# VHH binders against Mitotic checkpoint protein BUB3.3 (BUB3.3), part 35

Target 1, 314 residues: Mitotic checkpoint protein BUB3.3 (BUB3.3), of Arabidopsis thaliana (Mouse-ear cress) (f4i241)
Amino acid sequence: MSGDRLEFENPIEDAVSRLRFSPQSNNLLVASWDSYLRLYDVESSSLSLELNSQAALLDCCFENESTSFTSGSDGFIRRYDLNAGTVDTIGRHDDISTSIVYSYEKGEVISTGFDEKIKFWDTRQRESLVFSTDAGGAVGCVTVSGNNLVVCVDASMHIYDLRNLDEAFQSYASQVEVPIRCITSVPYSRGYAVGSVDGRVAVDFPNTSCSSEIKYSFRCHPKSRNGRLDGVCINAIEFSPCGSGTFVTGDNEGYVISWNAKSRRRLNELPRYSNSIASLAFDHTGELLAIASSHTYQDAKEKEEAPQVFIHRL
Short names: E, the ipSAE of ESMFold2; O, the ipSAE of OpenDDE; V2, 0.75 times the mean of E and O plus 0.25 times the DockQ between their complexes.

## First folded at step 18 (VHH; framework vhh_7nfr_2)

Design T2 (from R1 with T57V; at its last look DockQ between E and O 0.88; V2 from the best seeds 0.00; counts 0 for: grease 25.1 > 24.2)
Fold by OpenDDE, look of step 18:
Structure T2 (fold): chain B 314 residues (1-314), chain A 121 residues (1-121)
Amino acid sequence: as target 1 above (314 residues)
Amino acid sequence: QVQLQESGGGLVQPGGSLRLSCAASGFTFSSYAMSWVRQAPGEGREWVSSISWSGKVTFYADSVKGRFTIARDNVKNTLYLLMDSLKSDDTAVYYCAKHKYGIPWARFDYWGQGTQVTVSS
């Protein structure tokens, strides 16, 4: 298999839910259902921190090199001091918190959950909850770029302007007519890409000074390929931060494929991983790709072996 | 010890209605997603419906969508399945199941003994 496998003294005992690289270093966050948030130093190939949250972690994000946040199955939003090795709770959803992102523009943590709420947290304040609004449904995934927050509910997308959170300024059905499993922002654009439960990718980003509008959808694996009648769930989609237009997809069959968003071409396919691809993450340079090979609990055919995390140098 | 006890099953005519109950104990019921799973004679287990720990989000198999309603009372530690417009194909043993970690798409870590539902004219 391509890439270096990360070694953990204490094996991850359940599904990896999210990989995130730090903004400035090669520190990698690994959130998993075994209730641990792990910080791995990829440069030194060592686990630097392991913190127990007592709940399955569904998502994580960095604020900076010293502070991270998680969303938990118990609805709690937790803050981690990565230097002190401490965890504190900053708030809670009234159901599972499924997603968490950090808005650098607003300086706030944004979380969503099955309580159909979008919550905004300012961790600098005693009362950390700054704002709460209804998403209109159970939120599956979110992404934030600049002042745009995109919230996915089933097969619909809702776009919020962080400067005016009274309501979504745009709501529409995605290009995929099935539930969206994952979403990512296009770097340096208002654009986004989504992956669907049936193996489709939809890309949409507006005209920029350098490019015309791009809007299209495709199947990662044609139905005729491998005799499959149905597509395979796209669990992860991430753009390279270098602005090249390259993005990668990860699916339930263990395939990691790179694509050029502009040319709409498939670039490369990594060797198949043993388990589903649960999460993907680029480092800040785009030179490293972290890959979580893990059960996603989406298909009964998935292997229940211990999750593995790989670093692939591009 | 975690305990799940189903009740409310029985014999009903096609088009009839039943309400199943599952009494939960031995864990913090309000913190865990729950599901109903059924097994027809000679067939494997089939997922029927799930509900998040708050009850806000529900999921249904296509075969029961529009006919069955899953609900819960976190004060009473009870899970419910309201079954309307019952069909012969709904005949099965119905099990209450607890999700691990409180996640509705996670694996089940505990099961009830089941309650028999028979739909026959």
Scores: ipSAE 0.874, ipTM 0.938, lowest interface PAE 0.5, mean pLDDT 93
Fold by ESMFold2, look of step 18:
Structure T2 (fold): chain B 314 residues (1-314), chain A 121 residues (1-121)
Amino acid sequence: as target 1 above (314 residues)
Amino acid sequence: QVQLQESGGGLVQPGGSLRLSCAASGFTFSSYAMSWVRQAPGEGREWVSSISWSGKVTFYADSVKGRFTIARDNVKNTLYLLMDSLKSDDTAVYYCAKHKYGIPWARFDYWGQGTQVTVSS
């Protein structure tokens, strides 16, 4: 396996659900089912804080260097003051909340869940919940880029324009035609990439005013196990922030593979990790890749061993 | 202590229907995802269906999809499995299982004693 393993004073005791780098620093959020949100300073190789949230955490995001949010198994949306080391609740979904992202265009937190709602939270106002709309089904994953919000329900993408939320979403069947497990936005574009439960990746760069459409799908197989076998769930997909078209995939068998979206070529494959890849994150420069090797329960026979987080340097 | 008590099993002819119930006590039922799991003689346990803690989202094994319906009543603390179009392959002991969290794919931490379903002509 590749990279420096992060050390935690108190071991992570259950699944890692999400890794996120700060958009401005090498601070790394680690969300876990053990109910802790952890902030790790990768530059100093030290844990900065550990905040108990009283529910399994399913996703997290930064607003800025001082404020972050989580979505949890109890449906609560929690806000974290990273300087004071405190946590409070800003609202709730009526079932598990599966995803949470921050929209800099709206200055709002966006959360989704199994109550089939998309909820918008503005912590600058006394009433944090400012808008709620129908997602069209139980939401599995979400991405936001500029004014484009993509919400995945089963095998469909439901696309919202943040400038005009009073109109119905536009629904597209995914190229993978099976449930979408993960989604990421293409930097500097309205494009996205999705990974499926059966090991497929679809890339979609909608036509822009000055470029042609890129739209394709493929089965994501590691080079060390090439064949015509059904693929393993793609748990994570992330684009490098540097605009090169490079993205990485992480699957439920511990493979991390990098690709180029324009050339459609495999670029590199890291040595296999001992457990599933639960999450991937690039730092803001694209120099570092954080990798969570952790059970995800996408396989009935999956091992339950302590999660590990690695930093791979490029 | 946590207790899960299944009922409603029995002998049914192929094509018949049954309704299984699971009475839950000793925990806050509405905070946890729940599942049905079955075990045929001489075989391992097979996941059948799961339901989210609010009851809004349900999951089914391919072998039962379209024939079985999972439901819950969070006021009565009861989990249900409505089984239609039963086949001989559905013969098994059916267990009610509690997930550790409100996450319907998380580990089970408690099981019921099971109820026998037998499909025979």
Scores: ipSAE 0.757, ipTM 0.893, lowest interface PAE 0.8, mean pLDDT 88
ESMFold2 (binder alone), look of step 18: mean pLDDT 89; pTM 0.896

Design T3 (from R1 with T57I; at its last look DockQ between E and O 0.92; V2 from the best seeds 0.00; counts 0 for: grease 25.6 > 24.2, SAP .7 > .668)
Fold by OpenDDE, look of step 18:
Structure T3 (fold): chain B 314 residues (1-314), chain A 121 residues (1-121)
Amino acid sequence: as target 1 above (314 residues)
Amino acid sequence: QVQLQESGGGLVQPGGSLRLSCAASGFTFSSYAMSWVRQAPGEGREWVSSISWSGKITFYADSVKGRFTIARDNVKNTLYLLMDSLKSDDTAVYYCAKHKYGIPWARFDYWGQGTQVTVSS
């Protein structure tokens, strides 16, 4: 019930930082701190590509089926030709690069880092950097949907219009009063959901049916099973791409829980994984959920076991 | 070989100030986040402060926030801890530690020998 575990000829030797499905196939990117980007064909249950970047990878994204990007601990933004099996650098941050996303609207790679910069890259040009702006702090996480870029700094959210990047058109404190650990966009809307370090989820998106805004927050585990008053960090939050309003959360206790954003109900809880949930990813159909059970280096109580990646069929 | 050597510890009165230094060698210092960790007598190791490899981002334990300042000189391969308004509870051996992969929240892969800080009237 925990899904099918992916088999790697060369085991992942450190934390998985990000899972990403390709836009059109069942190819899964696995970025990890062991400096490897792996491409796994879920359909054939085989590792198709393994590329060394010489730095811990903190995030990854697809441009398309043949091109991916990573953000590294050395600040470099790297491009991967998944067909040729080659890696090249397209730019660098002046500190660790923590997040990377691809804007299909803009046709650019967007990266952030501890240099407090948001950088925009046009990968079609030799001088790939097309724009850079200050985020106002260390960026924790980002998401992009349509023309909206949401940047999280500590407990604050900054929304940028990609058509006008001079400044954030909206900045406000999140519904959670603690640092945001993860963020995701709501499909087919301008909405977003965030997970906090203390185990809260905040959802904010327009209700297309009622033209009213859905805005609320909740604790994933209101009663500490272990008598601990402190919530468990939500490391990952992802919406199903099917538009059902279903989203999943992953936390430091190894729980993957599905929720209905509209009804605000808990739907299902998967069996507990042995390690923290570091990353979650839906395939393009929403039928597959990739789950990274991995140390996140957020809690000393996390197990130091080899990371595992599972595919769960929904 | 990676080497970290702390200095600057000593005896100081409550309310006093100290500056710790950590000399780093054997690796590209400017590529790695660094931290200070302390251990008081009879207690476990306590994280004090961290700094990103560029020095742009700093992190502090609540117990030292507003009193301590972490800094680095990448040209001199030196990590610093400026300690102001010292309290008796700050008495500990202070260690310089290197983060793996240059990530501030990653595990430590190397430690210094430590320098003793004693705050007493």
Scores: ipSAE 0.874, ipTM 0.939, lowest interface PAE 0.5, mean pLDDT 93
Fold by ESMFold2, look of step 18:
Structure T3 (fold): chain B 314 residues (1-314), chain A 121 residues (1-121)
Amino acid sequence: as target 1 above (314 residues)
Amino acid sequence: QVQLQESGGGLVQPGGSLRLSCAASGFTFSSYAMSWVRQAPGEGREWVSSISWSGKITFYADSVKGRFTIARDNVKNTLYLLMDSLKSDDTAVYYCAKHKYGIPWARFDYWGQGTQVTVSS
């Protein structure tokens, strides 16, 4: 195992679904199926806040240092006042809400769900729901970058222009050609990196006219796993924010591997974690990597052991 | 307190059709994802199909895709499995299973007693 394990006042009692660092500090959100949103101050190694939401949490995001949101198994979108320690509901999907992100360009919360909707929330207004559109299927994962929202449905990326939300901008088949499990935006270009259920990673550049932005894909596995036929689900993929081209992958067998997207090379492989890698997050400087070792129920071989969260210094 | 009661099983010829029902009580049915799981003689349990709590999203094992349809009625608190084009290897006890959360890939926390489906010529 690599990194310092975080300790929680109330142990995390079910899957960790998402880790998120604040864009401005080393505050870490931990969303769990045990219904708690936890805020951990990594710098001081202490738990700052622990709030019950009444439903299994599937995703979380920061608006700023004082406000965050979750999406949950009951479809509710909840707002958390991190200073007052309170939770309230701002709206709901008509089935589970799978993903939630904050768009700093629009000043809006964006959520997706199994009701096949993409919903936009502006908490500055009396009625928070300001727009809703169809995703065209069950959304597996989402990323937002500038004015582009990318919504993954099966093996397709649906790109929406946040300035013109009447239709999907364009649907692109990813190079992995199987369902996309995770997606992240490339910080130095208008590209995206995806991880698949069968262990592949692709870096795609939808609508590029730049010949130097050549899309590529590869089979992501640890050095010790020679030519097996089936890959292992890539549950998490994240770019370092520092622009070096460094990104990390986390798979369903507990491997965390770092890569350089520009040189297309493996950089480092961490010692195997005891359970699946459910989520990865870089702090805002790229110096810290948060790692959730937790069951995801995406594979029959997963262990139902207590989830653990580690901080690895790069 | 949670109760799941399957019905609708029986004997049917290959190519035939059958509809299974599962009556649910003791919990808020419309808040939970549900599944059908089957167990053939001498074999382990095999996941068949899952449905999200609203009924909007469904999942199927490859062995039953295109032949089986899962559905739910959240007013009547009932889960269904519509089985078409039945084959002899569909012979099994079929169980209604409740997921712990509204998450259709979460673990099961309650099971019904099962209903026998037999496909023979």
Scores: ipSAE 0.761, ipTM 0.898, lowest interface PAE 0.9, mean pLDDT 89
ESMFold2 (binder alone), look of step 18: mean pLDDT 88; pTM 0.893

Design T4 (from R1 with A106M; at its last look DockQ between E and O 0.42; V2 from the best seeds 0.00; counts 0 for: pae O 3.5 > 2, grease 25.4 > 24.2, SAP .6681 > .668)
Fold by ESMFold2, look of step 18:
Structure T4 (fold): chain B 314 residues (1-314), chain A 121 residues (1-121)
Amino acid sequence: as target 1 above (314 residues)
Amino acid sequence: QVQLQESGGGLVQPGGSLRLSCAASGFTFSSYAMSWVRQAPGEGREWVSSISWSGKTTFYADSVKGRFTIARDNVKNTLYLLMDSLKSDDTAVYYCAKHKYGIPWMRFDYWGQGTQVTVSS
């Protein structure tokens, strides 16, 4: 395993679902199935706060340094005042809320759920829910960049133009022809990188004049290294924000691999982590990588290794 | 006290159909994802299907896709598995399982006693 392990006042009691760095600082959100949202100050190596939500948290996002949101197993969308240390609810999905992101272009929170809805929340308004639309199926993952929202349904990217939400989404079939497990926006173009349940990565460029010329796909792990045939799922994929083309993948066998999308080269593979890689996050400079080692998909004992979060300097 | 009671199993000829039921009590059924898991004689447990707490989103193992349908009735607190086009490979004890965190991941905290499904001619 590699990197500095974070220490928590109360140990994380079950799976870490999502790590996110602030876009402005090295504050790190940690969302967990144990119902706590945790804010960690990586600069001081200390936990800033823990806030209970009474539901397993599946995703989180920053609005800014003082405000964040979570999506949870009970469908509630919760707002956190990070200065006051308080939590309230702004609305709900009619099933598990799976993903939540913040659009800085619209100033809105966007959530998805197993009710097959995409909901838009503007907490500057008296009524937070300002728009709701059909996702076209069960959403596996989402990303937002500029005026584009992408929700993944099976092997397809459903692309919404945030400037014109009244129009139907555009459907783009990813080069991975199996369900997409994770997606991230390419920071230097209008492209997206996706990871699949069977270990494929694709870099796709929907709605660009160059899409057919630079899109590509490959298998990170054509077969499990440790004899687990179904243990190759790509759980996390993230680009460094600095535009170098560096991105990282994390799989359900505990491997973190870095790649360069411009040169199409594998760069490094970190020593194996004890659990699946549940989430990866770069800090805003690309100098730090947060890694969640949490929950494995192995047919083993009912109990697994404790969840851990690591910080690596790149 | 959480209780899961499966029923509806039996002997069926290949190509036939069965409907399994699981009556749930002792917890807020509509707050939890549920699953069917099966175990053939001498083998480990094999996940079959899962359903989100509202019933809107479903998941199936590749071996049963297109043949099995999972459903739930949150008024009657009952989970169902409609099994069509049954094969001898489907012979197993079928268990109803409750997910620990209410999400349809493979982490279960309560199981039923199971119902036997036998497919033979």
Scores: ipSAE 0.566, ipTM 0.825, lowest interface PAE 1.9, mean pLDDT 86
Fold by OpenDDE, look of step 18:
Structure T4 (fold): chain B 314 residues (1-314), chain A 121 residues (1-121)
Amino acid sequence: as target 1 above (314 residues)
Amino acid sequence: QVQLQESGGGLVQPGGSLRLSCAASGFTFSSYAMSWVRQAPGEGREWVSSISWSGKTTFYADSVKGRFTIARDNVKNTLYLLMDSLKSDDTAVYYCAKHKYGIPWMRFDYWGQGTQVTVSS
């Protein structure tokens, strides 16, 4: 196994759902199905905070170094004061809340769920819910960059302008004909990359005045075509924040692979992890990659082992 | 103490219908997903259906899809399984299971005692 394994005094008792690095430090959020949000200081190799939310946490995000948010299986959106060690409920979806992101442009939390809703929360207001709209289906994954919100529903992508939320300004089928499992935005671009449930990655960079359009898709494991009818799910896809065009993928077979988005080349493959890769996260410098080796509850072949989190130095 | 009690099982002819109920107590029922799992004689446990805490999201095994309907009443703290077009292969003990957390594939922390469903001519 490559990287340093994080040690937790209290072991994670269920799957890791999301890893997120803080925007300025080497603090790492670990959201898990065991209902705990953990804050780990990677620099000091110590757990700094552990808070129970009473429901499985399906996603998490930072607002800043002192405030985080989670989406829960009970539909609740929760705010965490990381300094005070307190949790507050902001609001709720009418079904499982599956995704949460923070829009720095709007200063709002954006959440989605199986209730087919996109909800916008302003935690500065007494009534935190400021807007709700229909996604047109169960939302699988979401990413936000600048004023663009990308919402994935099955194999379709819907792009919203946060300045005008009346409707998606663009809706189209992804390059993959199967459901999208994960999505990430390309740094310093309006581009995005998606991972599919059958092991495909699709990259789309819009044509800008400064760059030619990049649009392509590939299978992470081409050789698997010959043996398995069902591709391996790509659970995580993340770009390095350094702007190099490097992104990493994590899949249900335990592989972490790095790619160059521009050259369309495979760069490196880490040694196989014992369990599925549930989540990946770069620190703000791009020098550290956090890796969650964990069951994802997507494939019966996954191992029911205790989840492990690794820090890999690149 | 968490309690799950199944009822509604019995003997039915092929093509018949049954409605199973699971009475839940000892926890906040409306906060947890629930599932039905069955075990046929000599076989392992088989997942049948799951329902989110709200009841809005449902999942079914391929073997029962289109025939079974999972539902819940959060006011009555009751889980239901409507079984239509029953087949001999549906013969099993049916268990109500509480999810520890979240979605259909989550681990179960509590089980009922089960109710026998027998489909025979």
Scores: ipSAE 0.030, ipTM 0.481, lowest interface PAE 3.5, mean pLDDT 90
ESMFold2 (binder alone), look of step 18: mean pLDDT 87; pTM 0.877

Design T5 (from R1 with T58K R107Q; at its last look DockQ between E and O 0.69; V2 from the best seeds 0.71)
Fold by OpenDDE, look of step 18:
Structure T5 (fold): chain B 314 residues (1-314), chain A 121 residues (1-121)
Amino acid sequence: as target 1 above (314 residues)
Amino acid sequence: QVQLQESGGGLVQPGGSLRLSCAASGFTFSSYAMSWVRQAPGEGREWVSSISWSGKTKFYADSVKGRFTIARDNVKNTLYLLMDSLKSDDTAVYYCAKHKYGIPWAQFDYWGQGTQVTVSS
């Protein structure tokens, strides 16, 4: 398998849900269903922090090097002081909270859940919940870039302007006609890329070089290639932060593939991992790619092996 | 100790209705997603329906959509399955199952003993 496997003194006992690198260092957050948020120092190859939340963690994000947030299966939004090693609850959804992101523009935590709510939290205020709005359905995934918040519901995308949250300023069906499993923002643009449950990737972003729009979709694994009738779920999609246009996909077959968004070319395929790719994350330089090989509980064919996290140097 | 006890099964004619109940104990019921699973004679277990811990999110197998309704009472620690327009193909032992987490697509860690539902003319 490609990359260095992270060693944990206490093994991860259930699925990894999200990997996130810190904004400035090589600290890696590992959120898992075993209710632990782990902070791993990739540079020193050591676990620096392990905190129990008592609920399965479905997503996590950094605010900064010292503060992180999680969304839990119990609906709670939790804040972690990574220096003090403490956890506090800042609020709750009325159902499962499935996604959490941090808006640097607004200075707020944004969470979504099966309660069909988008909640905005400002932990600087006494009352953390500062705004709540209806998403129009169960939110599958979200991404934020600048003032744009993109919320995916089934096969539809809703774009919000964080400066005016009264309603989505744009709502439309994605290029894929099936539910969206993951979404990411294109660096330095208003663009996005999505992965679908049937193995398609759709990319849409402005081409600044020619003042045109790049918009296309493709299948990561053509049906004819593997003799499969149906595609394989794309669980993760991430752009390299360096602005090269390179993005990586991870799927339920354990494949990590890199692509050039501009040329629409496949660049590289890593050796197949033993389990599904549950999450991918670039470090802030784009030199490191964290890979979670983990059961996602999406397909019965997935292996029930202990989750593994790898660091791949690009 | 976690306990799940199903009730409400019985013999009903096609087109009839039944309400199944599952009494839960030994864990914080309101924190976990729950499901109904059935097993027909000679067949494997088939997922029927799931409900989130809050009861706000519900999932159904295509075979029962529009006919069955899953519900829960977190105060009474009880899971329900309202079955309408029953068909012969609905004949099975119905099991209440607890998800390991408050996640409706997670694996099951506990099962009830089941209750027999027979749909016959």
Scores: ipSAE 0.764, ipTM 0.891, lowest interface PAE 0.6, mean pLDDT 93
Fold by ESMFold2, look of step 18:
Structure T5 (fold): chain B 314 residues (1-314), chain A 121 residues (1-121)
Amino acid sequence: as target 1 above (314 residues)
Amino acid sequence: QVQLQESGGGLVQPGGSLRLSCAASGFTFSSYAMSWVRQAPGEGREWVSSISWSGKTKFYADSVKGRFTIARDNVKNTLYLLMDSLKSDDTAVYYCAKHKYGIPWAQFDYWGQGTQVTVSS
């Protein structure tokens, strides 16, 4: 296993769902099914805060250094004041809220869930909920970049223009052709990288007019599972912020592999982690990679061992 | 005390239909995802279907897609499985299972005793 293991004031008691670095610092959010949002200062190697909510947390995001949000199994969208150490609710989905992201372009929080809604929250307003629209299905994962929001439903990307939310979303069938498990925006283009439940990665370029933006896909591992052709689920995919084209994948067998999207090369593979890779995050400089080794319950035979979080230095 | 009680099993000819019910008590039913799991003679348990806590989102194993429908009534605290176009391979004990959270892929923390479904020519 690579990297320095983090220690927490209260041990993590159930799955880690999401790791996120601040875009401004090496503060790391850790969202867990044990209902705690944890803020860890990687530079000082210390836990800054751990704040209890009343539900399993499924996703988190930073607005800025002092404010973050979570989505949870009870559908509530919660806001965290990281300076005051307080938690409040700003609204709710009518089923599980699976993903939450912050749009810096709109200054709004965007959440999605199994009520098949995309909800937009502006905490600058007296009433936080400012817009709600249909996702076209149960949302599995989300990415936002500039004016584009992509919401994944099964194998499809539903693409929204944040300036024209009255328009119907554009549906784009990903090259993976099976359910999309994770998605991230390509930092140097208008493309997207997706990881599938069967071990494939695709780099897709919806609405491209550039001939050099050629979509491609590949399988992360040479071996299929015994007796089946399906691959190992890709739980996490993240680009280094440096623009080099480096990205990492994490799968439910505990492998973390780095790739270069421009050269289309496999770069290296970290020693196998003891549990599924539940989440990956680069710090804002690309020098640190946070890795959650945690059960994800995607396989009935998956080990239910204590979740661990590591910081790998690049 | 969490209790899950299945009913509605029985003997049916191939191509027939059955409706299973699971009466739930001892917890806030509408806060938790629920599943059906089956066990054929001499086999391990096989996940069949799951449903989110509101009932809006449903999942099915490939072997039952298009033939089985999961549903819930959060007022009556009851989980259902409508089984259509039954085949001999569907013969099993069917269990109602409660997920630990409102997350339909989380681990199960409670099971019913099961109800037998037998599909025989």
Scores: ipSAE 0.679, ipTM 0.864, lowest interface PAE 1.2, mean pLDDT 89
ESMFold2 (binder alone), look of step 18: mean pLDDT 89; pTM 0.895

